VH-VL binders against Non-structural maintenance of chromosomes element 1 (nse1). Designs and how they scored, part 1

All scores and structures are predictions.

Target 1, 232 residues: Non-structural maintenance of chromosomes element 1 (nse1), of Schizosaccharomyces pombe (q53ek2)
Amino acid sequence: MEKERQDGLSDKHKFILQYIMCRTAGVDNEQVRELVQEQYGETATVEDVINELNNSLHNFDFKIKRVQDQLDGRLTLHFQNLSGDPVSQMATPYPPVQIELMRKIIEWIMKCDDYQYSLTTLQIQKLSRKEMGLAPSVIESHLHTFERDGWLRQREGIWTFTNHALAELDAYLHNEYESNLYECNACREIVIAGYVCDCGYCLHVYCCKHLAHVNCINCNTPWANATVIGRW
Structure headers, positions and changes below count from the first letter of each chain, unless a header shows other numbers; antibody chains aren't numbered by Kabat.
F stands for the ipSAE by ESMFold2-Fast; E and O both for that by ESMFold2, at different seeds; each is averaged over both directions (binder to target, target to binder). V2 = 0.75 x the mean of E and O + 0.25 x the DockQ between their complexes.
Where letters were taken out, [cut] stands.
Atom coordinates printed by the task and the answers are left out, and those that the model quotes come from them; centres of patches stay.

## First folded at step 1 (VH-VL)

Design c01 (framework fv_ciduvectamig_arm2)
Fold by ESMFold2-Fast, scan of step 1:
Structure c01 (fold): chain C 232 residues (1-232), chain A 125 residues (1-125), chain B 110 residues (1-110)
Amino acid sequence: as target 1 above (232 residues)
Amino acid sequence: QVQLQQSGPRLVRPSQTLSLTCAISGDSVSSNSAAWSWIRQSPSRGLEWLGRTYYRSKWYNDYAVSVKSRITVNPDTSRNQFTLQLNSVTPEDTALYYCARDLGYSSGWYAFDYWGQGTLVTVSS
Amino acid sequence: QSALTQPASVSGSPGQSITISCTGTSSDVGAYNYVSWYQQHPDKAPKVLLYEVSNRPSGVSSRFSGSKSGNTASLTISGLQAEDQADYHCSSYTSSSTVVFGGGTKLTVL
């Protein structure tokens, strides 16, 4: 960019950075595209602006990460602090009991039966009462906080990680729950919604939508016979 | 803007190791949204993808079957670069070598959006 | 030979349209919508023209369009201009997490 300052970023770059930073649950790529085109003209791309921002942010252990949603393929942008423990960073403003609940919910999601990578409201209530002695109203309050802050998402009473949580927790989940993790063979992201063939070949739901064939490419077993990962 | 700058010897003798470096600016070699590839071009084979390295909580490599037994693609996070090592070279490895950013793992592009300047490597005694 | 099949050459006159095909298998072009097209002028690195079959990067003319049917992807260039004279390469991700290229097509603008 010709209008870059000595610090490597223009005022227009800083505006876009501030916009993304203030939206802790992430920003739709299309919303940022509109801002980029408004600031730099119709030929400007989100990719170029984010790359320019990341070049400067890397010096401070920060990054803007692009994350593709596993279910619909929607692209979102997330501002990340690369320093420190991811779970502690996410839960910094929470009381100790709430941080412990977050760590427990992460564990329960990762270790849930039948590769569901999700919990019902009833399951969270029962487990939180049993393992932590929390009152129902306290559990409900904490769940609302996690949803509001963008760590968990809920649909029809079924709770799982947001894209933002998966991005922030990626290293933590690999370190703590490697044996409980599937990665998409096409894109190498963690899979919480998808299919795994008996041969171990695994795909996100989004990646499966674009398959031309009905059988596993690695072993030729029909995808109809594959194990479903997640609830979607 | 992302820029890739290549360096390394342009002449390699048969049976030796071909070694090239690609220095990255404008992105991190450990970027979770990118992979870092080596691609070569010759008149007889056209463009040929050789392999990539990328970080997803741990380092991964993918390699083309044709070179898998001889190739290593290694990242260097401290210098923000990655290297190609191709062992036991033959005259058939004579080609123009490019490094490239492979944008496909979370952004959905699955394309090489930035390329190095290219390095012509001749394998000759 | 190259993994993806392209015609070796194609030609057209200024203002006309041409189409370049790229044929693979059910494990690459047929498997995913992850086909890319590259333009290469002499002594230059390839430049991405299209990604994910039909998406254009910023700065790429709308004269370049892409499509896919089964195992065959196609690049169409409308309103041919002299500067379009170049080599065109297709690529696809594979189910084995590798990348394959076509043999390349030399476009001559007559």
Scores: ipSAE 0.006, ipTM 0.545, lowest interface PAE 10.8, mean pLDDT 83

Design c02 (framework fv_ciduvectamig_arm2)
Fold by ESMFold2-Fast, scan of step 1:
Structure c02 (fold): chain C 232 residues (1-232), chain A 125 residues (1-125), chain B 110 residues (1-110)
Amino acid sequence: as target 1 above (232 residues)
Amino acid sequence: QVQLQQSGPRLVRPSQTLSLTCAISGDSVSSNTAAWSWIRQSPSRGLEWLGRTYYRSKWYNDYAVSVKSRITVNPDTSRNQFTLQLNSVTPEDTALYYCAREGSYYDSSGYFDYWGQGTLVTVSS
Amino acid sequence: QSALTQPASVSGSPGQSITISCTGTSSDVGSYNLVSWYQQHPDKAPKVLLYEVSKRPSGVSSRFSGSKSGNTASLTISGLQAEDQADYHCSSYAGSSTYVFGGGTKLTVL
């Protein structure tokens, strides 16, 4: 086959980049796959195009990160700015009080007891009143904004990080909360929904389903007996 | 398109260190959706996975038990390459050595989607 | 001698179908749905044919299909063509972030 040459970012690369950049909460990998095949033909892959984009973006402290959902394995793509304070960058459009609330929610999630990496609406309300003196309606408004903007997800009053937040905060969480973090033994990403065996072997819910369905491969102890990480 | 180009000495003396380099084009060695592996092939043992290096917030290495005490796989982000260092070689280390990319490692599918051309390394006095 | 057991050789005629087995243990093939298959022509690097037991990379013919039952994975090639003559290698995730390979199967197209 003939060689393919890289002449910098083509118009097709720029189109894919702009599509991803404009979607601040992330883009479904399957949607990008359709665009890639439309632009480059049916044998083209998302992985190759994203890697080519990242070669160029690295020079500007930018990156596109692929995130795998810890429960169902769904893939999303996220544009990241690697420079500066990640929490301040994430919350740039927010008032200072709302940025401070986001910082505190991150801390409360990370330092949560019993591996839960989540907070109830009631816990957020109580902690926000106690530590910041915020009115319930103000807290509720800010939580709605964080959910709308893709930083937090909520199911039946249980709040935790979105995939977008995990991508954006990855370096920050490792730097500030290393002692509070688990990493998946299969994919080496942060675990907020998964299982940790007594032997220390840890997997996301999806990785466990995909790799080691019944027993821990390291010690052969049933996953049914493992400590559950997160609430989902 | 991803291309892997290998270089390094083809003849190594017993007890010395085997050192090979794999230069990457069309991808970044620090890509967080890939891992970079060394695999060797001999007529008697077939294909053997030796180890990998990959970036996920920090650099990681994984090594096969059979070589773990002698092997190092190192990335070089400035040259966009990664290397194999195998210490204290014996004639049993004579093999065709391949570098390879693990595609979809992030999603745990773990397969080798692009391979280098291969380097035949003979360990002989 | 290899971790996964494959027949040393198989043969078939153009247009026929053949199946290559890959047998491991409960700690590799039996535990994980992470089996891949590679085709290797003489003096060439291996090329991926299938991953995650049955998935095809873009550009791989639908004539290649895969399955798994218990500790055994299988590669089936339908509508055999002369260019299918090659060595076929299976691989499986084996836990602790490691992989094992089969001994390889030489396919002859008669």
Scores: ipSAE 0.011, ipTM 0.558, lowest interface PAE 9.7, mean pLDDT 85

Design c03 (framework fv_ciduvectamig_arm2; at its last look DockQ between E and O 0.73; V2 from the best seeds 0.00; counts 0 for: pae O 6.8 > 2)
Fold by ESMFold2-Fast, scan of step 1:
Structure c03 (fold): chain C 232 residues (1-232), chain A 124 residues (1-124), chain B 110 residues (1-110)
Amino acid sequence: as target 1 above (232 residues)
Amino acid sequence: QVQLQQSGPRLVRPSQTLSLTCAISGDSVSSDSAAWSWIRQSPSRGLEWLGRTYYRSKWFNDYAVSVKSRITVNPDTSRNQFTLQLNSVTPEDTALYYCARGYDFWSGYPFDYWGQGTLVTVSS
Amino acid sequence: QSALTQPASVSGSPGQSITISCTGTSSDVGAYNYVSWYQQHPDKAPKVLLYDVSNRPSGVSSRFSGSKSGNTASLTISGLQAEDQADYHCSSYTTSSTLVFGGGTKLTVL
């Protein structure tokens, strides 16, 4: 292992890397665990392999980012290009108008009233027509593409970021929308599904499952009275 | 796998700044699966966590209340290292100083790799 | 002083079982299941023994086990061996996103 690390990535590392890179919407941590154990044996861990990959990838301005689902805690791994504008990197295959629509949707989600961090289909249609003059059929087509490509998710007409989009946009959101962001006190990641106490103590829904207390552990205010972040 | 190598002056005068460096090999200081801490050990106080730096889309720092007004933990991505600066030192800052990696793929940030330790004496 | 309370010393004979306690508050040990234990031999850096209360890193003997109840975490060493003679330290994550350590416990194998 020392020799392979000094000489660069092993063929086994490259196999794991290629597997992750080919799945643009992300890869389940459990699937990668199975591959790691097949390649390196039963005692090998995903954490060590990904850390070794990232040590090499950072030389080229790439990384593999772990994302924990904010509702159920499921871990996914995402290949990320750190060079350039994140929105442009995300929207590389799209026409300029479609890139601008994605940029606008990001803004509308981030500046959404009452910490909703989500938009209805009707809200997207109205805002896109008003601010960009787009026809309803064009908007519908673009939304379908964003969902297909894994940038937005929709449940019963409620649209928000996928875990893949959060991974890609993380630095961008911190740079452009810092005043609109909550960060989890347990894991320090952006919160779009969670709870915030009046004292400012904030947790993802999943991170909140690790609490032993029914009252806020920072200020002792009842947790049932906390502001809900997101819509799920 | 990971090695942490410490360097810096071992004798510091009272009221001056204590400065130590931890050079990382086998990992990146900007790895989003790790956090990089300074911990000191003295006979009177045992182990004491001082602070950490870590990258999660942007750089974060967390510091112990007891040193928060005097401490800075800074990453250096170009040299793959991180530093401790502790201002206005007193003889009570005399301790064995360790750098350590906390691994946040696991909850609770267990310190899985430690530097060799640097005994720093604050005396004139 | 140390944020978490541990007994200063504990002793046992080979083959016996011993337990070391680590008592904190509702803002650290009681808040989350994020307690770690470290073993330290003379003139060496601490080595992680347990994390998340009871999880063992690869290479750590199953003789070492952990538990937590309320504000108190416990490390139990079964089948005590001469090589277990060391200092043992507990650590916990806090609600302020900081880490705190206990005062350490010196284990003597008689």
Scores: ipSAE 0.043, ipTM 0.616, lowest interface PAE 7.5, mean pLDDT 84
Fold by ESMFold2 at other seeds, look of step 5:
Structure c03 (fold): chain C 232 residues (1-232), chain A 124 residues (1-124), chain B 110 residues (1-110)
Amino acid sequence: as target 1 above (232 residues)
Amino acid sequence: QVQLQQSGPRLVRPSQTLSLTCAISGDSVSSDSAAWSWIRQSPSRGLEWLGRTYYRSKWFNDYAVSVKSRITVNPDTSRNQFTLQLNSVTPEDTALYYCARGYDFWSGYPFDYWGQGTLVTVSS
Amino acid sequence: QSALTQPASVSGSPGQSITISCTGTSSDVGAYNYVSWYQQHPDKAPKVLLYDVSNRPSGVSSRFSGSKSGNTASLTISGLQAEDQADYHCSSYTTSSTLVFGGGTKLTVL
C-alpha cells in the first residue's frame, strides 16, 4: 500500500498530525501521548512521533512545536506555518482595525515598564484611545474576541500572551522587539514569566524551580534578588 | 532519514587548528528542535562533549569548559553543514571525533544520529 | 576525569540482570530528567538506548530500562545476552546549557 508510504509518513503518523492540526490553540501533550500509545502501543513515545513528523514537515515550512508553560511546566503541542508574516496570518479573519490593534497590543506588552509583559484592561483602553481613537466598549469587544480565539489571556483584568500566541509570534517578536526580549538560558524560549539576574542570565519560573540551587549559576547572585519578569 | 557525513584532515600538527565538517541530510542545520554537537572519544577520557551550535530565532553556541577558550562550532546554512574549529591543538587532542544531532530540549537533546567518526592525530 | 561517574566495568552471566549507575550533581543529573544512555560496540558510533531517563526509541529492546533517584541515574539490562557485551555511556543536560558524559562502562557477558 504505496499511499501509506507516499511522503515517508504512515497513516498513523498522518492521523496524529491531523489531530494536532485540528486543535489550533494547541493540544495537551498528555492527550497526544495517550493517542500515540493507542495507535502504536504503550511503549511508543510522543517524542519519537513528533520528531518523525517534523523530519517530514521541514521541507514544507511547517512544524510541530512543544511549548512549556512558563509557570507550571505543562507541555502543549502547536502546529505552525513558518512562512509569511505571523501577525497577518494569525489575524486573517479579522478586519484591518483589529489587526492594527493586535499589533499595538503586542507592542505595548513588549514595551511596558517594569518588566511586567502584561497590561490591565484600563491600560489597553487608555493606550488605544490615545493612539487609535477607539472607544472603551470597542476595545472590550476586541479583547473578548482575542481571548475567545486564544491569542490573549487575562486574570482579573490583567492581559498577556497565551502559549499559543507566543508560539505563533516567536519570529515576529524576535525580529521586531529584540531589544525588549528576554530568553530563557535553559530552554532558549521567550520569557514573559520568570526571573532575570543583573548579569543577564534569565530563566522561566518553571525552569528556575527545576534548578537544584538558589543562586544564579552565572554570577552567584541569589535568585531572591533577581528582577521578576511578568505578573503571575 | 537523517544522516551525518563527516570530512576533514586526519593529521594536524601541534599549535595548529583542527577543522572538521559535518554535512547534514534529512534535516536542516537551522532546525529549531535540534542542536548540532561535536563529541570526541579517547581511551583515557571516554566520550567528551565539546560544544554545539543551534538556531532558536538566532544562533547560539554552548561549549564545554575544558575547551571553551579554543573552540568554535559554526553553522553553514547554504551547504547545510556545521564545522568544528579547535585552536592550538596538542597531542592531548588526539581522539576519534564525532558529530551528532541532539534532538529536542524537552527530551534532553539525546544524540539520535551520529557521524561515522574521524580519527584525528595531533603529532609533529 | 568524566563529569558523570560510572563504574569502569561490570559483568554478568547470560540471563542475569545487571545495573549500571551514573552519578552526577544537582546541576546535571539532579537538575533535570534529561539523562540518556548509549550503547557502543567496538569500532561503531554510539547508539541511543534510552532518553529522558527511561524512554526507549523505536527498535530498542524492552530488556533495557532506566531510572533515576536524586543525583544518580541507572541503566538496567534484564535477561543479559552475549550481544549486550559493549561499552555503555550516560549523558546529562546541565543547568548551564551544556551536555556531559559519564566515563563509560565496559559490560562483559561471561
Scores: ipSAE 0.062, ipTM 0.630, lowest interface PAE 6.8, mean pLDDT 86
Fold by ESMFold2, look of step 2:
Structure c03 (fold): chain C 232 residues (1-232), chain A 124 residues (1-124), chain B 110 residues (1-110)
Amino acid sequence: as target 1 above (232 residues)
Amino acid sequence: QVQLQQSGPRLVRPSQTLSLTCAISGDSVSSDSAAWSWIRQSPSRGLEWLGRTYYRSKWFNDYAVSVKSRITVNPDTSRNQFTLQLNSVTPEDTALYYCARGYDFWSGYPFDYWGQGTLVTVSS
Amino acid sequence: QSALTQPASVSGSPGQSITISCTGTSSDVGAYNYVSWYQQHPDKAPKVLLYDVSNRPSGVSSRFSGSKSGNTASLTISGLQAEDQADYHCSSYTTSSTLVFGGGTKLTVL
């Protein structure tokens, strides 16, 4: 009876959907699991509820995507609009100069040498001065906004994409930066924290923890000797 | 609700190619949360996963080592289906063939929807 | 040839509990928690009972539970009922990005 409303979703499904939609930077899978169990009982799984939501969303070019953290394997859920230009949609609330800075930061991260897929605050300031004429104080303000809004994260002044940004930018990065991009051989998601073997076999840090016996399965080279992707 | 409908010949001669089709309704073969597999079953070998096709910004395939030299699994996005091609069959390839959806990598691709099965006999 | 080892048959009386083992290697059952269990009645396709070692999809009885230790996963069926008489299959994701099945276990309810 509840599951036969005009929209095809129960009130409990709509509550879970709203919870995820209102948290545009993503929501912890375990928090959603607790809500699902509260709404549906102890035997309910987040996987079933998300699958049912996605069945209703697919006709509207929306989906909920699960994203695994590349370091610790923590899962988050992200509501996505599959239509249009993802960079423009991400940056819609920003002034034009800040949108252009976002496009440049994406380029600089993806074209970064030595597998770093990250930039220091000073590197961003120098590049933005050189390529856009922006003052360092303006850059710090814009970076703060990107961090607050969940597009970039930093550790000790080293900036890279959040899991939310990777989810939103997935198609864009594949289209624009395919030659600069690594994909995990286990889960097929983009790698910005992981390892690449000399033979080209590539894994996220977390995926490697569960696959690394000591050597790459493709060429038998020790993972301890693999090239590190990212700064983590 | 996802449904898988199989079609293809039930009798194939040795050395020929076994070709089966699985039509999908209620989901897309290009879903980035699913993988589309062929599995066979015989009394002597039980269930045997053969291979899959799936889309993650581009198309990927994975194949079981036992059949890797002879198998191809292809999507057909225009018809929303996927196919099995198994070359150079022998009587040992006689089995009940299923297509199945694996839900997502994060759950280890459990097979939550199966086709009805096609019993394929390889004999002269 | 199955990559995972299951007992060929097990039996139990109504109301009892039974356990079915599924033994693999460090490159499959031991590498990931991506172990699934399937129930198959005669002339029907398998139906998923458990995934990710111990998670039950909607509609699966809480009498079915799962665990894993090292290279061995286990399916436990408590409170056996006549309708539990079926074949049971395990599967595991591998470090080669493939899936493997066990040989299957025929459960007889006495």
Scores: ipSAE 0.114, ipTM 0.660, lowest interface PAE 6.3, mean pLDDT 86
ESMFold2 (binder alone), look of step 2: mean pLDDT 91; pTM 0.934
ESMFold2 at other seeds, look of step 2: ipSAE 0.048; ipTM 0.640
ESMFold2, look of step 5: ipSAE 0.108; ipTM 0.652
ESMFold2 (binder alone), look of step 5: mean pLDDT 92; pTM 0.939

Design c04 (framework fv_ciduvectamig_arm2)
Fold by ESMFold2-Fast, scan of step 1:
Structure c04 (fold): chain C 232 residues (1-232), chain A 124 residues (1-124), chain B 110 residues (1-110)
Amino acid sequence: as target 1 above (232 residues)
Amino acid sequence: QVQLQQSGPRLVRPSQTLSLTCAISGDSVSSNSAAWSWIRQSPSRGLEWLGRTYYRSKWYNDYAVSVKSRITVNPDTSRNQFTLQLNSVTPEDTALYYCARETYYYGSGSFDYWGQGTLVTVSS
Amino acid sequence: QSALTQPASVSGSPGQSITISCTGTSSDVGAYNYVSWYQQHPDKAPKVLLYEVSNRPSGVSSRFSGSKSGNTASLTISGLQAEDQADYHCSSYTSSSTVVFGGGTKLTVL
């Protein structure tokens, strides 16, 4: 028989891919594990299925990225576009002014003073009025949309990136804001919630606590005295 | 490494202002990994947290509801210290006063270094 | 009274285990894993013994362990020793960004 063109993906793989792609806020690893076991049986692993999916997706500059929460270590899976402008991709349904506001918010978070990687509602309102001339009600409406759509999270008026936004923006942030980025020395991912020692050794909150190191392994300075990255 | 040294008057008259200073060495009062608190202890009330000051882009304060109307906790970056001011004192304010460091590494509300304590008596 | 409820006293003999409870509300102990325990010897400042419910600072014996269920946190001291005789205080962060303490528990090693 003749062998037709194959992309290496079964119908079951395509179903799992669609499941992940349709959940823009990301998917809990445990939910995907249940789905994988339902489709392939009890011995099937999330890791194997995601690796097989990524082998096919790399041809199109797409990837499924596993993200570990920087505070509690919870694993989520996120569909990522490795090419083009991620801000335009994430903001496709938004009007041009709202896309520009998202781009500005990313810049303000990345260039934030004092390692905070976050903005208060008041800071966003002041900066948006100053740099874009936006009315307060327009700013509030757009912020609500960004939170609803899973791009920004807010705790008591303090705004920063969701895990989904960090996954989607990863390449963009490395390209545009390399000099503003901290990288975790344990897992090699961007840090917006963590600790940085005076020697430059940096860890996510979860990575620091999971390793159970009281002192920096590079210079032996106590982590209790390290500079805090982020607000949580 | 970190040391907190307290100073201030030990006798205060009713209706006056109680003022104590905590000098910091081994850390900065403006360190974004820390908050700086005042805690008092009396036989009748036990340990009682009074308030904190901390720096994150700007200075913030949090105060216990029982003293909120009378208390100010102020940092002094030039001297690397912070102060407690408690207005309109009564004999109920007689206590052993501690300054303490709170770090984000040990979680909010955990105090890893304490001053030596200052016994303040409010008496006519 | 104190915001968190502790027994006023507990006692035990060397080698025994004792447990001290610390009961609060859904706005403090029940809301956050920011419960700390302090050991205080006479005429000394309190020393942090446990933080975040169950974590031990360097130098604190593994005989000290912590747990939390609902609105109640507990400190357990196993293999009780004479030097454990002290006052023990619990504290918790609150939804109002304040800190509250328990009334303290005097441990007597018989």
Scores: ipSAE 0.006, ipTM 0.499, lowest interface PAE 11.6, mean pLDDT 85

Design c05 (framework fv_ciduvectamig_arm2)
Fold by ESMFold2-Fast, scan of step 1:
Structure c05 (fold): chain C 232 residues (1-232), chain A 125 residues (1-125), chain B 110 residues (1-110)
Amino acid sequence: as target 1 above (232 residues)
Amino acid sequence: QVQLQQSGPRLVRPSQTLSLTCAISGDSVSSNTAAWSWIRQSPSRGLEWLGRTYYRSKWYNDYAVSVKSRITVNPDTSRNQFTLQLNSVTPEDTALYYCARDQEYSYGLNYFDYWGQGTLVTVSS
Amino acid sequence: QSALTQPASVSGSPGQSITISCTGTSSDVGSYNLVSWYQQHPDKAPKVLLYEVSKRPSGVSSRFSGSKSGNTASLTISGLQAEDQADYHCSSYAGSSTYVFGGGTKLTVL
């Protein structure tokens, strides 16, 4: 017989949990499916195992969150600590100034009024100097650390949230920046890559493609005429 | 692993409120990977989806147009359950009521994968 | 009435193939690749057979297959067996986070 905790988790469940926890930037759902099938057989599903894990984990203020990539629909799994301040948890090994810089970067991305939900390196440097008095070399060092640790992604000098950061910050962003958020009308998750119709109906790039929809269902306006959210 | 168990009165008089509860085991009502639906079945109308509740940083509800003015679907995180309240019932609301788990577009799934046992509710005086 | 149209009944003999249609509108079946099929035996809750038109959950026989053309989705059961005798229901996403069902089809295996 296999050992179980009082909360009902088997050694097989613990193995899958540890596999996910050790990968701080997230784990592909496909990789976890292979592990689930290896541990429980071909009829076992990732959904059932993660739901069983989460039923136990929520008692300890932890959960595993599934995140769907907004462009290609690729599904990743992310271990979250729900206790305390999410920004402090993301930045727990960082000095106080670096934590405050992360808070400011989150604010600047969220309050970006051009629908881009992103900042250029130059914008981050100018804002960090103006609002925090940081030297350029300090800003560069901190940005490199945020990218290395998987909180921000950068492509051609354009910075925005990773899927891991969006998972960790989800509750925080809803609490602090509700008026700055777009939510996908199909899946109800935050949109940083997608389309918003003039009528207000909003979809992730992937959700729009997955629905096989050419026109907005609320007003029948072509998605080609919609406002683009994000840079991708 | 996931089980849904229904309870509630099976006889309701016209104009009263129908109230049913669905207890969840093997998952959390606040799971961010699931939604929790009520579906009814009658010989005259077949299966009808009525509405759902789900948690995505805050609680959401979606309701079928046909019942939207009379229906409330509420979660109870402390008891890990959710309820259906249907107001001003008529004999046409007589049906077998099911609770079910639904997946959103996230993950690319959109179907009812686990169902409760069903509760036959008769609306008559 | 049901939003999606299914034949009330269909019948076949063991070993044969049968097809059940599910016809909607451009606002549901025609717009979305989010059609699911459910099997229901007497006095039991429905069980999912297919989702996203043609995908099978683990444990569902490859004898069950699905397709969609325009506003019509179809469930095909090959190599009919006595235990396939049941009611079959289709469902489609209908926009605005809502779902619609068909009237159901009673399959009789003769």
Scores: ipSAE 0.000, ipTM 0.532, lowest interface PAE 11.8, mean pLDDT 84

